Miniprotein binders against a7ua95r516to809. Designs and how they scored, part 64

Target 1, 294 residues: a7ua95r516to809
Amino acid sequence: ASLSLLSISDLVPDLQFIFFWMSNAIEILYFIQQKSPAYMQTIELMDDKAGSKESLLSATISANEEAMTILEEVIMYTFQQCVYYITKTLYVVLPGLLDCNPFGTEPSSEQCRRAAGVCVCAVCVMPEAVRRVVSVFQTTSDLLQQYQVHSEIQSQMFAYLFFFTNVSLFNQLIDKGPARGWFQRSRVLQIQASVKILLDWAKGAGHNHLAQKFFAKFCSTVTILASPPQQLSQMSWKALCAEHPSLKPVQLHRILTQYQLMAELGPLPIWQPSSEDEAYIYRTVDLLESFENH
Below, E stands for the ipSAE of ESMFold2; O stands for the ipSAE of OpenDDE; V2 stands for 0.75 times the mean of E and O plus 0.25 times the DockQ between their complexes.

## First folded at step 5 (miniprotein)

Design jh3
Fold by ESMFold2-Fast, scan of step 5:
Formats: sequence, C-alpha cells, structure tokens
Structure jh3 (fold): chain B 294 residues (1-294), chain A 105 residues (1-105)
Amino acid sequence: as target 1 above (294 residues)
Amino acid sequence: SPEEALRIAEEAIRLARELLERGDPEAALEVLEEAIRELERAIEETGDPELLKLAAAIAYEAAKLALRLIVEALKRGDEELIRRAFELAERAIRILEEAEERLRE
C-alpha cells in the first residue's frame, strides 16, 4: 500500500488558525504603534501631584517597546509557519509540472478552428499537475483575503512562494533533467507551456511584478532551451548574457551544453564565453540555486 | 478594595512570570487570568489617579506576559491555549486604554 499524500485542502484548517493569529497580532501591533505616542503625551500632560509622572512615562515606553518586540516575533513565527506548510505542499506537487503535457493526450480534447481554409488545432489544457500547483497559490490567496491580511504581508508571502517555486523547478531541471529526458525539445515545449499557465495565474492575481522577478531564472532557462536552432545559433554569448541576466555563467554554460547535445549541434564559436566570464563557467558551487532568500 | 485587587494582580503577575520561565504556560495562563480579572475590578472601582497609574503599569506587564504565552501556545499547536492567550492580551490592552483615558481627564 502506498502512502497517501496530503493535498492543500487537508491543511486549510491549520492554515486558517495560523492566518487568524497572524492577522490579530498585526492589528495589535498597529494599535500599539498608533496609540503609543498619544499615551506618552497624555502621561506627560498629567498633573503629577504624587511625583510619579516620570516613572510612569519611563515604564510605559519600556513596556510598549517590549510588547512591540514580542508582537513582531509572533508575526514572524506565524508567517514562517504558513510558509513552512505551504512550501511543504508545493514541494510534493512541483515535480509533476516537469512531466505533464498541457497540449493534451488526445487531439479531440483540444480546441480546433479553421483559418484561411486551413485547419489549425492548438490550445493548452491545464494539466492536473499544473492545477495542483495553481490550487496551492489560489488557496493561499483566498486565506489571505479571508483574514484581511495586509497587502505588504501578502506580497512578502507570494514573493517567497514564487522564489521557492523558481529555485525548486530550476534545481530539479538542471540536476535531474538529463536523466529524466526533460531537455528533449518536446518536453521543454511542454514545460514552457506549463510555466506560462502559472505566470498567467500570477498576473490575474495581481502579482505579475513578483512573478517576473522571482521566476526570471527558470523562465530564462526554458526560453533558451525552447529556442529554435536557427535563432539561438545567431546569438553570441554576450547577447545571451544580456537577454538573460538572471543566469550565472556556469548556469548558462550548462544550459547551452545541454542544448548542443539535444539539438545535435557541434560546438559553436559564437557561444564561447567572454574573457570576463571564462573562469566563472567552472564554478560548480554556483550551478544550483540556494533556498536562502537574500 | 481597589488597593487589594491591584496587590493581588501584581503578585499574580510575578507568579505567572515564574511559571512561564519554568515551562508551564497553562499554569501561567490561569494565573494571568486571575491577575486580569483583579485589574478589571480595580479599574471599575477606583477614580484615584495613583491607583490608575499602578493599574496601567500592571496591565502593560500582563499584556507582555500574554504575548509571550501566545508564542508558547503557537509552538505547542494548542488552539484553545492560543485563543485564551489572545483573549488575555486584548483584555490587558483594554484595561490599559481605560486607565490612560481616565488619567487624561
């Protein structure tokens, strides 16, 4: 018997409570920040007939500073717990994106139309694997909206989720791609179409800027790998670096090497690294991306 | 009397802090509930500015302990403990608000 995998829906009750606590902590923090100056001024203006005014003011400042520190810790802790549960779910569903086919398994399952007397059939269907990833993002968005979490915190959440997704997909493609056949042109085109579905979701959700920033490396990788040989062979190393600034020299070199093998191209002088980058193509420690977010 | 209620609250705050340091958040929460109940009584019963100042100071300390209890409750995943800790934090802040408003008068 196989172990059952948890869906994002199985975690919703736990996430609901964590988001509820985070929202409450944020509201208490804002209350203290807004009211603290007024309270200190109130104490300062009081008629201190017992000579305790300065002691009360000092105690109030100290107490507010400690309370704010603790609330910030609560907010950070609840944020980290949400990230932990959501990314744990993403980790399980993300590999399926590299193996799915958004072009469908049957031609009859795709939309077909005629143009200028020619029959053209080409429409991407959302595969189950892509739907599972989108479901994680949508559930997160729904919970943030349900508990009225401030937009800055929402942006930080999706920034991290997109960062995690990008690193996970890039590392899996680079590390396991050759053995899994993911560098085959037909597979790369499927991967590119699946990624477009995720980016379209992000745009619709109002997170286009974050998606463009945090998916840049994986998008550059699949864009290069999906390029026709007649187009890519016209681009110099310098031009590729300029078009794909998110890629490190060792990463671009690995991608081009895989492209040469899969497209059955001989070595191209135009893809020779610049003298400035030549040493950096051998930095294997920089090949895979870190999950550290700074 | 409001003086006795504040004395009891202050003693309860000290005990709750010791219980938290020993790793007993449930016992600390129960003692903190007692402290907040006594603070609520004192605030309703007194108009003395000196007692209001003392109540405000104890309420700030109660709020800090309630926030620490929230952190401990979250680590344990105890939904009821978390709910009660947040409730105590909110009650402590309300006491603080009331004391400060009356001192401004």
Scores: ipSAE 0.014, ipTM 0.361, lowest interface PAE 6.5, mean pLDDT 78

Design jh4 (at its last look DockQ between E and O 0.72; V2 from the best seeds 0.00; counts 0 for: oily stretch 51-69 1.82)
Fold by OpenDDE base, look of step 6:
Structure jh4 (fold): chain B 294 residues (1-294), chain A 105 residues (1-105)
Amino acid sequence: as target 1 above (294 residues)
Amino acid sequence: SPEEALRIAEEAIRLARELLERGDPEAALEELEEAIRVLERAIEETGDPELLELAATIALEAAVLAIRLAAEAVKRGDEELARRAFELAKRAIRIALEAEERLRE
């Protein structure tokens, strides 16, 4: 109940502090890493007064190592906290993406925070359900930029968020899709359009490669489901495996089976799994993606 | 004297460690702030390589302790304490670098 009311905007104050801490820790860490070698060299070049140089060098090394260790712990902790809060908000808004009709004239009721008045930015023209998801990612991006977080950490954060999003959407589609009617062609086309908007945003934000990589399973699933029966029925199991390498055999088999039921297709021998894959198509434990594998 | 200032800074850092161990991070932070202020003055007032080296070492010790304070504050969600501690850590590192730069001249 309480989670349904949680918006990314409500978490921004807390996230700001976490990002601030993370940014400061990273800045200090890089500073130490860059300056420590020069400092040690300076100590090494000093006149060796009986044993003082070695003791100073040892103390400096030890202090730097301790500092770096503590800073790394802070960075990891703050990173995990950011991910935790952001993924909670994603968890709330992601189901709306699957139910979204992007072809409907839903008036965007929310004003873009970036402009006073009527904003016609790409985010403001998005369907509400898509906009809510994009808003989480955009807010994250804005915070990362605001605090000048190192690019590698930014990439890692988006990689995880895209991973989480893919797992969540994929699992929901596979598990609830048949019951919710998401496997119906009209609904699939809506989902495909919604995901395209999200991917276009990711491309515009400079995360195209990460988005393509981490959304591969969900995109493959949607692509298969969006395929016309006449086209898909001509594709062999091996061809589908080759075209959609992100899907496990059990996942592909499930998708095709549900597609067959939805499209009222008879048994298609061409979709029969290979003898090599036959043992894997019944591994139901591998059907849904795990959040732990990242 | 710069030498006396360094002794004062070392004592302040020692006291800050004790205060932190006792669970008084605010008092520890105040002592570190004083240590850093004294170190800044000591470095400005001295050209002695030995004192500069000592100052740099003391500054690094202060930085590590400030980082530790910051980490603890972060874990507790104490925003103000964390902010102050990180600022102190940065100042201490800057002092150490300035001392090092002067040693190269």
Scores: ipSAE 0.373, ipTM 0.731, lowest interface PAE 1.4, mean pLDDT 88
Fold by ESMFold2, look of step 6:
Structure jh4 (fold): chain B 294 residues (1-294), chain A 105 residues (1-105)
Amino acid sequence: as target 1 above (294 residues)
Amino acid sequence: SPEEALRIAEEAIRLARELLERGDPEAALEELEEAIRVLERAIEETGDPELLELAATIALEAAVLAIRLAAEAVKRGDEELARRAFELAKRAIRIALEAEERLRE
């Protein structure tokens, strides 16, 4: 029963009602905002014989103010409810991205050569772990479009979902990566491939800018870890900071320490933090990201 | 009889408001739906500017109450009540706009 609560498929009926409510509130709010000035101008231009002109104008002003206040609250509440339910399902499926192998996908090479003949596209299908994450994003996108939610609200929704995804993946990689073997070069390359599939989905869905902005920290981490040792060893600490501005000094230092260990480049630190950054590279309170960023 | 219909609609809105404040949103919705139905008929039968002005005022009050009812239904998670309340809000707004348009003629 509790496992069913976490599936996006099980939540779709409830999400449909919440998106419906949000879209109706937005529609009415925009209607009031667009029509209210013209409506009040018409009332002010009415002849004195039209009765209590001041009474109608006062009623209109009061109605508009109360209606807009209530509708804005409904929109905020329903938006938060959508985000809450969607991120609960996303939290369940995201860890699989760090463990999956996008290169070992069904059907196997033997099945593919038997079935496909000349076409290889049926061999390279999205890994199941990536498919589950994409399903959450795609279902969200489909619901937003089905209920004709304004594009700015759709962008805000995906901005938060990408932010949540970045924080979740980054924190898990940093926190659990050493014990889970996720810093191994072969694993990092698999993670990089899986993230590329997500980024391709985001680009195709019209959210490329948002994904690049909000995945920056996790993507920077994976990019560093995936770099050939010869190339990375030639870069100074200052150059790496400049290339990866999304990473805090403690985060960059941790990543480079793990990289040096993985690449077996010796015990002497290759990348020396500036004297200014030395004060910050061991601040473990700054290592993990917060889900409550304002 | 449009003038009597408008008084009936105004009284129904006042009762709906009291029912909502007493925590009975389903009863409030039924009264509000009746008020809006009466308003729709009254608008069809009158050309009197004073009655159109009164109808617009009453329709605006109905719209706000429908929106309050929708917000309450959303907070409770009452799917059918919210759907009906949003529909009533749209109907009440249409009445106010129709009255304004006819006042211009």
Scores: ipSAE 0.594, ipTM 0.872, lowest interface PAE 1.3, mean pLDDT 83
Fold by ESMFold2-Fast, scan of step 5:
Structure jh4 (fold): chain B 294 residues (1-294), chain A 105 residues (1-105)
Amino acid sequence: as target 1 above (294 residues)
Amino acid sequence: SPEEALRIAEEAIRLARELLERGDPEAALEELEEAIRVLERAIEETGDPELLELAATIALEAAVLAIRLAAEAVKRGDEELARRAFELAKRAIRIALEAEERLRE
């Protein structure tokens, strides 16, 4: 089962080795950065009668610079490998999020949903499709913690994973949404609820700032599509651009066109693009997002 | 003799570098492991400041090569080679620090 090989659980042993290599490279790099200045100063203060201190100092400086360069390359390479395997797993599970109904009547969810109407058991009430995505993020967090990877690298890892998730979800919604029925209001509300579970996980994990930054485009799209017709029909093109600056003119135009079809609204003058944006609403090359960070 | 041991270690490092350049990281690691083993013994048996200074220099060269080997092993996905190369890098760094500490009297 090829698909089973793409699950996060199946990749954990390979990921453990990659995180171990990254951790070792970071540890050695940190040790060199911490000890090198004291070591060089000690060499400079040595008795010159015991041989050429200048030769040892030069050798130390050269070794330090070369070692740091190579270690930085190893850290970058292992980071990229982790990203590759984790995003490959995410790519398989993310489409399920768009078809997920978090309002389902699963018996396990009922058991965890107390009389107060509040979810107290996240595992029991979390839809399977959402759980699979959260499991990828949680496993990544656990591995970074297990191998004591520096917080800056942890932040960079989640920045990229959130960026990838945002681009993947946005592209799938825009490209396949019409054929899949995802622009129907009931479906949009289900998508919004599912995404909120992911964002709540990110907040709990200490990544709220990164999630707010990197999910902006998909969140803007879902927010517009989930808006009641009475409210959205009163918002001008200029107001929507101001409220949703992450959306390009062609993207906003496509979203509003789909909204118009689903809500059975005729052409609205208020959604006419501004003169400066008119040239850009038909730029099909800008419709879908690139997975390459700009 | 410690002087002869350091000469052997330096030659092993030179050979390890050549082997790595030719794309034989397994053979390079074996030569580097021998160099580190010889350096560890030489430092234990040497009180000569000149030889300690030379040992520190050779150990720094060994550390860089071990790190280079680790990078190659990681790119190849060779788990055992990477583990051994990282361990060897740490050992080489410890030798350099120990030699330096002895030079401080």
Scores: ipSAE 0.445, ipTM 0.804, lowest interface PAE 1.9, mean pLDDT 83
ESMFold2 (binder alone), look of step 6: mean pLDDT 88; pTM 0.884

Design jt1 (at its last look DockQ between E and O 0.01; V2 from the best seeds 0.00; counts 0 for: oily stretch 42-60 1.71, pae O 14.9 > 1.5, placed apart)
Fold by ESMFold2, look of step 5:
Structure jt1 (fold): chain B 294 residues (1-294), chain A 83 residues (1-83)
Amino acid sequence: as target 1 above (294 residues)
Amino acid sequence: DTQELIDRAFELIQRARELAEQGRYEEAAEILTEALRLATEAGSPYLQAKILLLMIVIALRAGDEETIRRLEEQLRELEERME
């Protein structure tokens, strides 16, 4: 049976079950970690009995270590299950982000209203494709808050989701962009506007730093592609590398090559890689990102 | 039926935590034993782990070394099933 879930709503019952267990395991682990030293101290203050104090202390240490091992494994497993289900949903909805037109769709949706940090009804509309991605993020955020998951785990969850989103969007743009016409300026501006909606959601949800960190590669790509030709053609390779450190030399070279074609700047190479980067601009094995790099 | 078992186990877990905060450890352990039975019938290893770990915390507070050792073995067995 193929997974054909087009909406996060179909997975909510399973996710509720998993988040419940994860949250409780985290709470118990925290209790053991924070309260165990105090309990050990009270054991040290107990009456002098033949071996009872040391036996209780040893049993307490052993029980804590074994309990923490089990809890950490439960937390890790439930975290992995959550990200697996959520990223399967993201994988289905993310491709549409590159084809949508945020300037011509109906304004505002319930997801846009929930993302209080996004003002779309006067500036940008939320196309259905963007709404589906935001819905995944918002549903995840709602579940994490509903089950009172520790803020550090919430941050790790969104770090992974933003990383996954960045890799998926970057790889599709690089791999399919020439055939799909995604390097055309009008298309790049539409993609840029769609990404802004996602970044605004992340800012309003309290994850601005994570989104800026983990979307850096895709955002750098779109920023370069959206640049006016006269401005970009005057920048050196060195300057572009310095301004976009998230891009590997082969990635930057490929982006600039596509840019030159679509901006009609002629066939003669404009950006000359440095001598040390020349070894890397043809490493096609480094062109696409791995989903395991996070 | 599975949902009902899980819901009832959560009610028992909450009651057991309240009893443990009052120092009524034996009573809390009895309630958690019933919660563990419900979690086992529901087929939920994650709920079983939660209940076992809470039982260990209560046993630690009560100083019941024999119970701690028994629960440690149950946790090891549960971990192996989860891997």
Scores: ipSAE 0.011, ipTM 0.236, lowest interface PAE 9.3, mean pLDDT 77
Fold by ESMFold2-Fast, scan of step 5:
Parts: sequence; C-alpha cells; structure tokens
Structure jt1 (fold): chain B 294 residues (1-294), chain A 83 residues (1-83)
Amino acid sequence: as target 1 above (294 residues)
Amino acid sequence: DTQELIDRAFELIQRARELAEQGRYEEAAEILTEALRLATEAGSPYLQAKILLLMIVIALRAGDEETIRRLEEQLRELEERME
C-alpha cells in the first residue's frame, strides 16, 4: 500500500514565484538602506528657507520607515511560506531515511565488484530514501541560487530546515523507534550511515557549521546507540552528559534504557542519574507515572 | 488532512493581520486563537510559535498586559519542548 506521493518537484513552480518575490523585496530593502543616507544628506544641504528642510527630512524618515517595514514583512511572510511548504515535503520523506539500508542490498549495487561478500560500490551509492531528502535540500539550494537570494537569508533558510529535520528524526526515533525496530544495532548503524550522507551533502553545499549546530541532538542519539557495548558500558552518566550536552536528562535516560534492552544488558549502576536529574526525569514523565510514584 | 489544517491556519493568520491593521484587535485575537488550535492539531511547533508571537504583538498594541504574560509563558514552554 502506498501513501500520497508528494515530491519537491511538484512544488517548484509555486516556490519559484515565492522566491522571485522574496529576492526582489530583499534587493529593494538593501537599495533603500544603501541610498537613504545619501538622500538624507542631500536634504540637509538644501536651502533652509521657510522650514522646508525640517519638514522634508521628517517626511523622508517616515516614508523610509514605512517602506522598510512593508518590505521586511513581505520578506518574512514569503520566507515562512517557503519554509512551510518545504518542511511539509520533508515530513513525507524523512521516515524513509530511518528505514533505508545504505550498506547495499540495493539492485544497483550488484553490478559492482564484490569483496568478502560486500559490493565495493555499495558504500558510494545513495539509497533512494536518502536521495529524496537530499533532493529537497538541493532543490532549495538551487532555487536560492537561481534567484540570487543573499547568503544570510540562505543560511537562515537551511538553519530552519536542518532544525526541522533534526527534531522530526529525533522525535520519530524516540517515539516510534521501539515498535519499528529502529533501536536494533544493525538498524542504528544503517541510520548513522544515512545521516552521514545527509551531513556530507550539507558540508559540500557550504552549510557544515549549520548542520553541526542543528543536528547535534540527533547525532548524539545515534552516536550513543551505535557505540559498542564494551565502550558504552564503561561510561558513567556524568561522562555521557558531558559528551552529549544537547540531550536533556529524560532524553538520555530513554536512549540508555533502549540501549540496555536491545543489547540485553542488565541495569548499570554507573548510568544512574544525579538526584537533580532524577527529579527532572520524574517531573517530565506523564501525569500517571508522577501520581503513581507518590 | 494535516495539510488542510496548516493551510487553514495560514488563511486565518492573514485575515487576523488585516483585522489588526484596522485596529480590530479583539477580532484578530479570536481568529489567531482558532489558528493556534489548528496548528496544535497539525503538530507544527513552528507554526504554533509564529501564531503565539503574532498574538503577543497584537496584545502589545491593545495594551493587554495579562494576555501578554500568558502568551509569553506559552511560547517559553513551546520553545523548551522543541529544544
């Protein structure tokens, strides 16, 4: 059974118009910011007869303030609309990233030379599910470049998209992961490899610093889950908190609990939260658990 | 269906802005309250944050200090959950 097929390419015609108007509004805004001081100086150098200089200066300031406010509003609205439609497309394709296998049972990989049962080309191919996510980011990048949108706005756009992607993937993994088998070690390693492909794309596109900042939570999660049992069982709660500051105590506790279950480890005393963290974990669980523990 | 909720919320946001420009702050606030409900049903924290910020701006123009305090607290709670 297939769900509704939504592709970033279906949105391109509509997005082109929105990016066009956003780009134009940005250019007009910068033109006003650049030319306003020169025009104001021209007014100041005018003949001061009949108080016209003061009135003209006041009127010019008011007109510039109004024009800049309108342009800033247009830029914000078009920016937010683009983010909305792009993230809606991401929402449809992101779950596939958690279910794909980049290590190559893909048919396209079978034409490559094999070594020890592994196709050499398998490491180099991008799974279709990852390609769909990358296509959304690439199309966004292409549109921003096509309409010559300023680099600061481009960075802000990708900051939002990476933030959305990180939160969406993290929440799906934590909420649906146990039922979907995503916490199994083999699945976690596949997820880690898929995320690396996405991060490598971001680096190639010039957004490495944004990707590192906004994917921190999800990257910490998969790093912990992909850690060998020998390594992770040696790390204390304090050490894990220090290495993964993006994770809240309740989030780290849930991740470690899932790791213990999937690795068939018993409870580890070294993973005990501090008294403050225990109170926080207790407080942030649902009402039924809080009431029961009283 | 999530799409229809979000599209409807944006339509309401636009209508609320038009009412606010006319000084009709009470009506604008009512429409944004409905938009917030739709954004919450759609599970869109970004849209919820945008609507809460717009409601705060309208409350500031209306001089409604109690509403500002309440909305700022809701926005803080939403930001903590998103993080």
Scores: ipSAE 0.000, ipTM 0.087, lowest interface PAE 20.2, mean pLDDT 74
Fold by OpenDDE base, look of step 5:
Structure jt1 (fold): chain B 294 residues (1-294), chain A 83 residues (1-83)
Amino acid sequence: as target 1 above (294 residues)
Amino acid sequence: DTQELIDRAFELIQRARELAEQGRYEEAAEILTEALRLATEAGSPYLQAKILLLMIVIALRAGDEETIRRLEEQLRELEERME
């Protein structure tokens, strides 16, 4: 009950505080890292008055190491807290992405409705379920930029969020898809369109490579399911494995089996796993993705 | 570098939002115009669309109907190219 009411907007004040401290800690850490060698050189160039130089150097090294350690801990902690809050929000909104119809008429955004009455902009034509997901990512991006968080940390943040999103969507599709009719061609095409909108956002936000990498498994699944039966029935197991290397044999086998059932296709010998893969298709433990492997 | 252009565009977007919150709409619009240039140079149609939308929102707050119409047309043209 309480989780369903949590929007990214409700978390913004807490996230702002965390991002502030994260950004400051990163800035100070980099400052110490960049300036420390110069300070050490300056101390080394000082006249060695009665062993004071060595003592000062040692004290400076120790103080810098301690400060850097504390700052690294702060950065790690704040990063984890940001990820925790953002992923909670994603967890709530991501299921809607699988159920949404991107081709349906949904109300335009309030901002664009104020502008033109009927806005046909990309944001206004975006399905509400997709918009909610994009809003989480956009808010994250905006906060990272607002607080001038280092680009490497931004990349790590988005890498994890895309990873989380892919795992969540993939697992939901594989586990619940058959029962919810998400494997039906019409539904798959809707999901494909929704994912494209998300990928287009990621491209626009400068995260195209990360999105392509971390969404590969979900995109591969959707691509297979979106394929016409006539086309997919001509592809061998080996060809599908080669085209979709992000999928484990057990995952590909499950997808093809469910596709076959949905399309009312008879057994297709061409989709039979190779003798090498035959042992792996029964490893049901590997069917769903883990959140821990990142 | 395309990523550098995108990052700079987002920085300008944030600055423009701050200016708009202060009622400095003209300055916000100028900054967004530069952001739009950067987004165009980066070849990011989605970022261009976002910037155009923000410019429309600022123009709405400023009551500049002529600018709104012009920006809406640019946005439509951009969307047609994205299809």
Scores: ipSAE 0.000, ipTM 0.177, lowest interface PAE 14.9, mean pLDDT 84
ESMFold2 (binder alone), look of step 5: mean pLDDT 86; pTM 0.833

Design jt2
Fold by ESMFold2-Fast, scan of step 5:
Structure jt2 (fold): chain B 294 residues (1-294), chain A 86 residues (1-86)
Amino acid sequence: as target 1 above (294 residues)
Amino acid sequence: DTQELIDRAEELIQRARELAEQGRYEEAAEILTEALRLATEAGSPYLQAKILLLMIVIALRAGDEETIRRLAEQLRELKERMELEE
């Protein structure tokens, strides 16, 4: 395999190699930063009878600055490659999370209790589709830990992976949801339960604050769709926008429209924007989210 | 003269960067190998580190995993040598 053209079957060895290089580059960067001042002082204190002192000092300063730049390039490149391959894998497995039923899982409760009790039973009830997504995040976490990647870089990695997951799930739900019936209340509750498993994993892994930040849009969407009609009918457009600041006006409007269309019980809550609200809604035209984090 | 060796190495590094920009990675690597020899003769471990790192960047862009592995070992050996001087 090549770092520029990876097959799915070869992904894990390639990721291990890239993480290895990212970790080594960070370690070398730290080594040069740590040793450079002492070495520079050593040169400055040399008895320069041969006239080499100025030459070595100048070369050391220049080489140190350029080495820092090269190491930063290596770190950035390896980080981008890791993100690329991991998100490519996530893209394949994420749609399954929207179309699975965590309430109908089939593992034996007797088998789970005998093995480790209720905690094992909780793991055993995870749908295969959710397990595949969690597996990608867990493998990433394991590799970052195995190669002792600094916590700041680990946080940046999961920030981007959560950002990517949020955008992918939100766009899938908004774009394909109406045709696939995903806005039906029973389906929304299944999606909510599935995403809770993912968020619980993130909390257990020490990434709760990142998950709360980067899943805000998708979580707001699912929260609205799962809300009782009475609750939504009591809120003005301005109040709904204030309660869900992560959603653009056009996105919130689409979600509420789908909610109204899919209402199954009682009279449909008829919410329509005023002429003032319409101007606010049409302030933006971007319905789907971009994968580029600005 | 130490300065002549350093100047020659820097000249070769610039030529290698230009070749790498053109996608001529094999030629860039050959020139950097010579630059590394000159940096070693000059007794500049930081210049040696810079050249090894640049070679790694070129090998990474070329997708040459074996060369990256070999250069990593050379850089680790250089680091260990510098630490033993303490």
Scores: ipSAE 0.017, ipTM 0.366, lowest interface PAE 5.7, mean pLDDT 73

Design jt3
Fold by ESMFold2-Fast, scan of step 5:
Structure jt3 (fold): chain B 294 residues (1-294), chain A 85 residues (1-85)
Amino acid sequence: as target 1 above (294 residues)
Amino acid sequence: DTQELIDRAFELIQRARELAEQGRYEEAAEILTEALRLATEAGSPLLQAVILILMAAIAVRAGDEETARRLFEQAKELIERALEE
């Protein structure tokens, strides 16, 4: 039914003030843009009272420009503050998503039973780690709706949050995954199931397009690692690159190398970039994604 | 006279922006209060609203949520009355 509010609850009062300021700045900016031309025309059509008409028109133009500048600065500042606090919370809860088991079922003192014969229903509980991540996104969505923030700004907010989440999860998996056992098939399937819960939330919230776009890199990585050996062995390097365009060749090569090591497989097709030298010189730090767009 | 009032108000707005950039929020707010008086005397509702928005933005940066909310609502009401048909 209702999602649990975890970790992000402590930030809600601060976020409410920031969202209030952002929403009102956007609304007043829109109002000025829509109504100001008509008001200026009204000034131009009035009688010239002791030469004040041109002064009022000049003042209105200057005031308009100053208002636009200040409101845009306020909107940008408040947007950045919201992103900062929300991503700071995400940073703490995201690693848990890679370690949780969504297939686990705890013993329950209660069972779901129906009158049409005894039907024992498995209690499907979202893993706590996944619930914490979902609650951050849900709280953000709730605040955007509460303050009636325009849909375009909502889309920009979730685009950035999904981008941040994708980069964080991808970097964690590539950098720490081998040591943590996250590339083991059983662990990859758990990660895949957890990510599906997150993507299903995004679809339900109306952000399916953004989620597909900004989670592409991490989803491609998990998809490859979860693929059965018999399926991957039938694919050439060119076919894999075409199927996973969000991955850079060096990233794809690293993922395939880990797949071979963890699967303990016999001889497989040679998966190589166009040049052996390209893959050879890359270090782990060169494989990680940046949070800055260059 | 009206033009002199407007020119003086914009001079004070620029001074207040410089002080706010330096983190001198109280001094900036005091200067904007005088700018608001001049804008009111000049009879420019949009200039009055701009000054109130600047005062609200400074209050936000200073951490004064209650003052920022009050000033912003005042600016919003003034703009809506002035521009709405």
Scores: ipSAE 0.113, ipTM 0.574, lowest interface PAE 4.7, mean pLDDT 76

Design tg7
Fold by ESMFold2-Fast, scan of step 5:
Structure tg7 (fold): chain B 294 residues (1-294), chain A 83 residues (1-83)
Amino acid sequence: as target 1 above (294 residues)
Amino acid sequence: DTKELEIEALKLIAEAIELALQGRYEEAAEILTEALRLATEAGSPYLQAFILLLMAVIARLAGDEETARELEEQARELRERAE
């Protein structure tokens, strides 16, 4: 929880400022929304012999509309700025997650190797590359909690961050994976273990549902690629589509093709597309994901 | 009456936040001081606490850590007494 944040330490002061303004703007907006009807009701109950009631009501409506407009602009702007800076930081650290080895012993595992009695060192390894990604999410979570940002906004923030992470990792794996050896079985198992650490963090932070929803595509990809040959060769195209509905036909076809090349299984009839999907397995324009949430 | 004071304080807070986002910290602090007066007159301890926390952030951005800590302590005391 309290680690030194190397990847985003320079941005923390700016993020603290932005989260502070966003949090307070949200609180004030909710206060106005809750109190405004009561104030207007009070005005409506007043006697108006001189016409002062109508003037006061008009002034109150105008003031509330003006305040709400300003606060909505502030909330929108600060949210966009937070997303921008956080995703810019994620963009730098995410590629390392595809290339690290969580099964290796860390240089700092000297304590574990010298442990007498019960040794538990093998179960608590987090590679530096994964630690950098986790630290971005943890810092975001800490700031949202520190400034008591409403749960709906917190959910919206992590939904977008998980969406961004999923798209970034998926696109990198599909586009650059073959050339960088990321589809080799040993590398895929390392990627799977690294992703599990990230998902475990999300679960611990209370974001399990969002992580399951927004990481679905990348998780499906890694799950298929990590499957034993004996298990995967027994699954039909329809079965794979049913278990991995987030994958488009062209994406699933590309993944299975890479698996065949790495496992040297050759073409298998059971991995042939359904008649419904036949036309879509060659739609290369749909291969990579967009960062636009359309 | 007191409800009118709360509405006016909220309007000033929104204005101060807008100014602070533009880097106009001195102007934002002046407006927050007036908002705090209205919130105090209205007897709204949670609103007073929010204003003090906003003032603390501005003081910290201006490099006045001691003033920021004093304002944060005042906000904490107000919140505790309101319970």
Scores: ipSAE 0.012, ipTM 0.257, lowest interface PAE 8.4, mean pLDDT 75

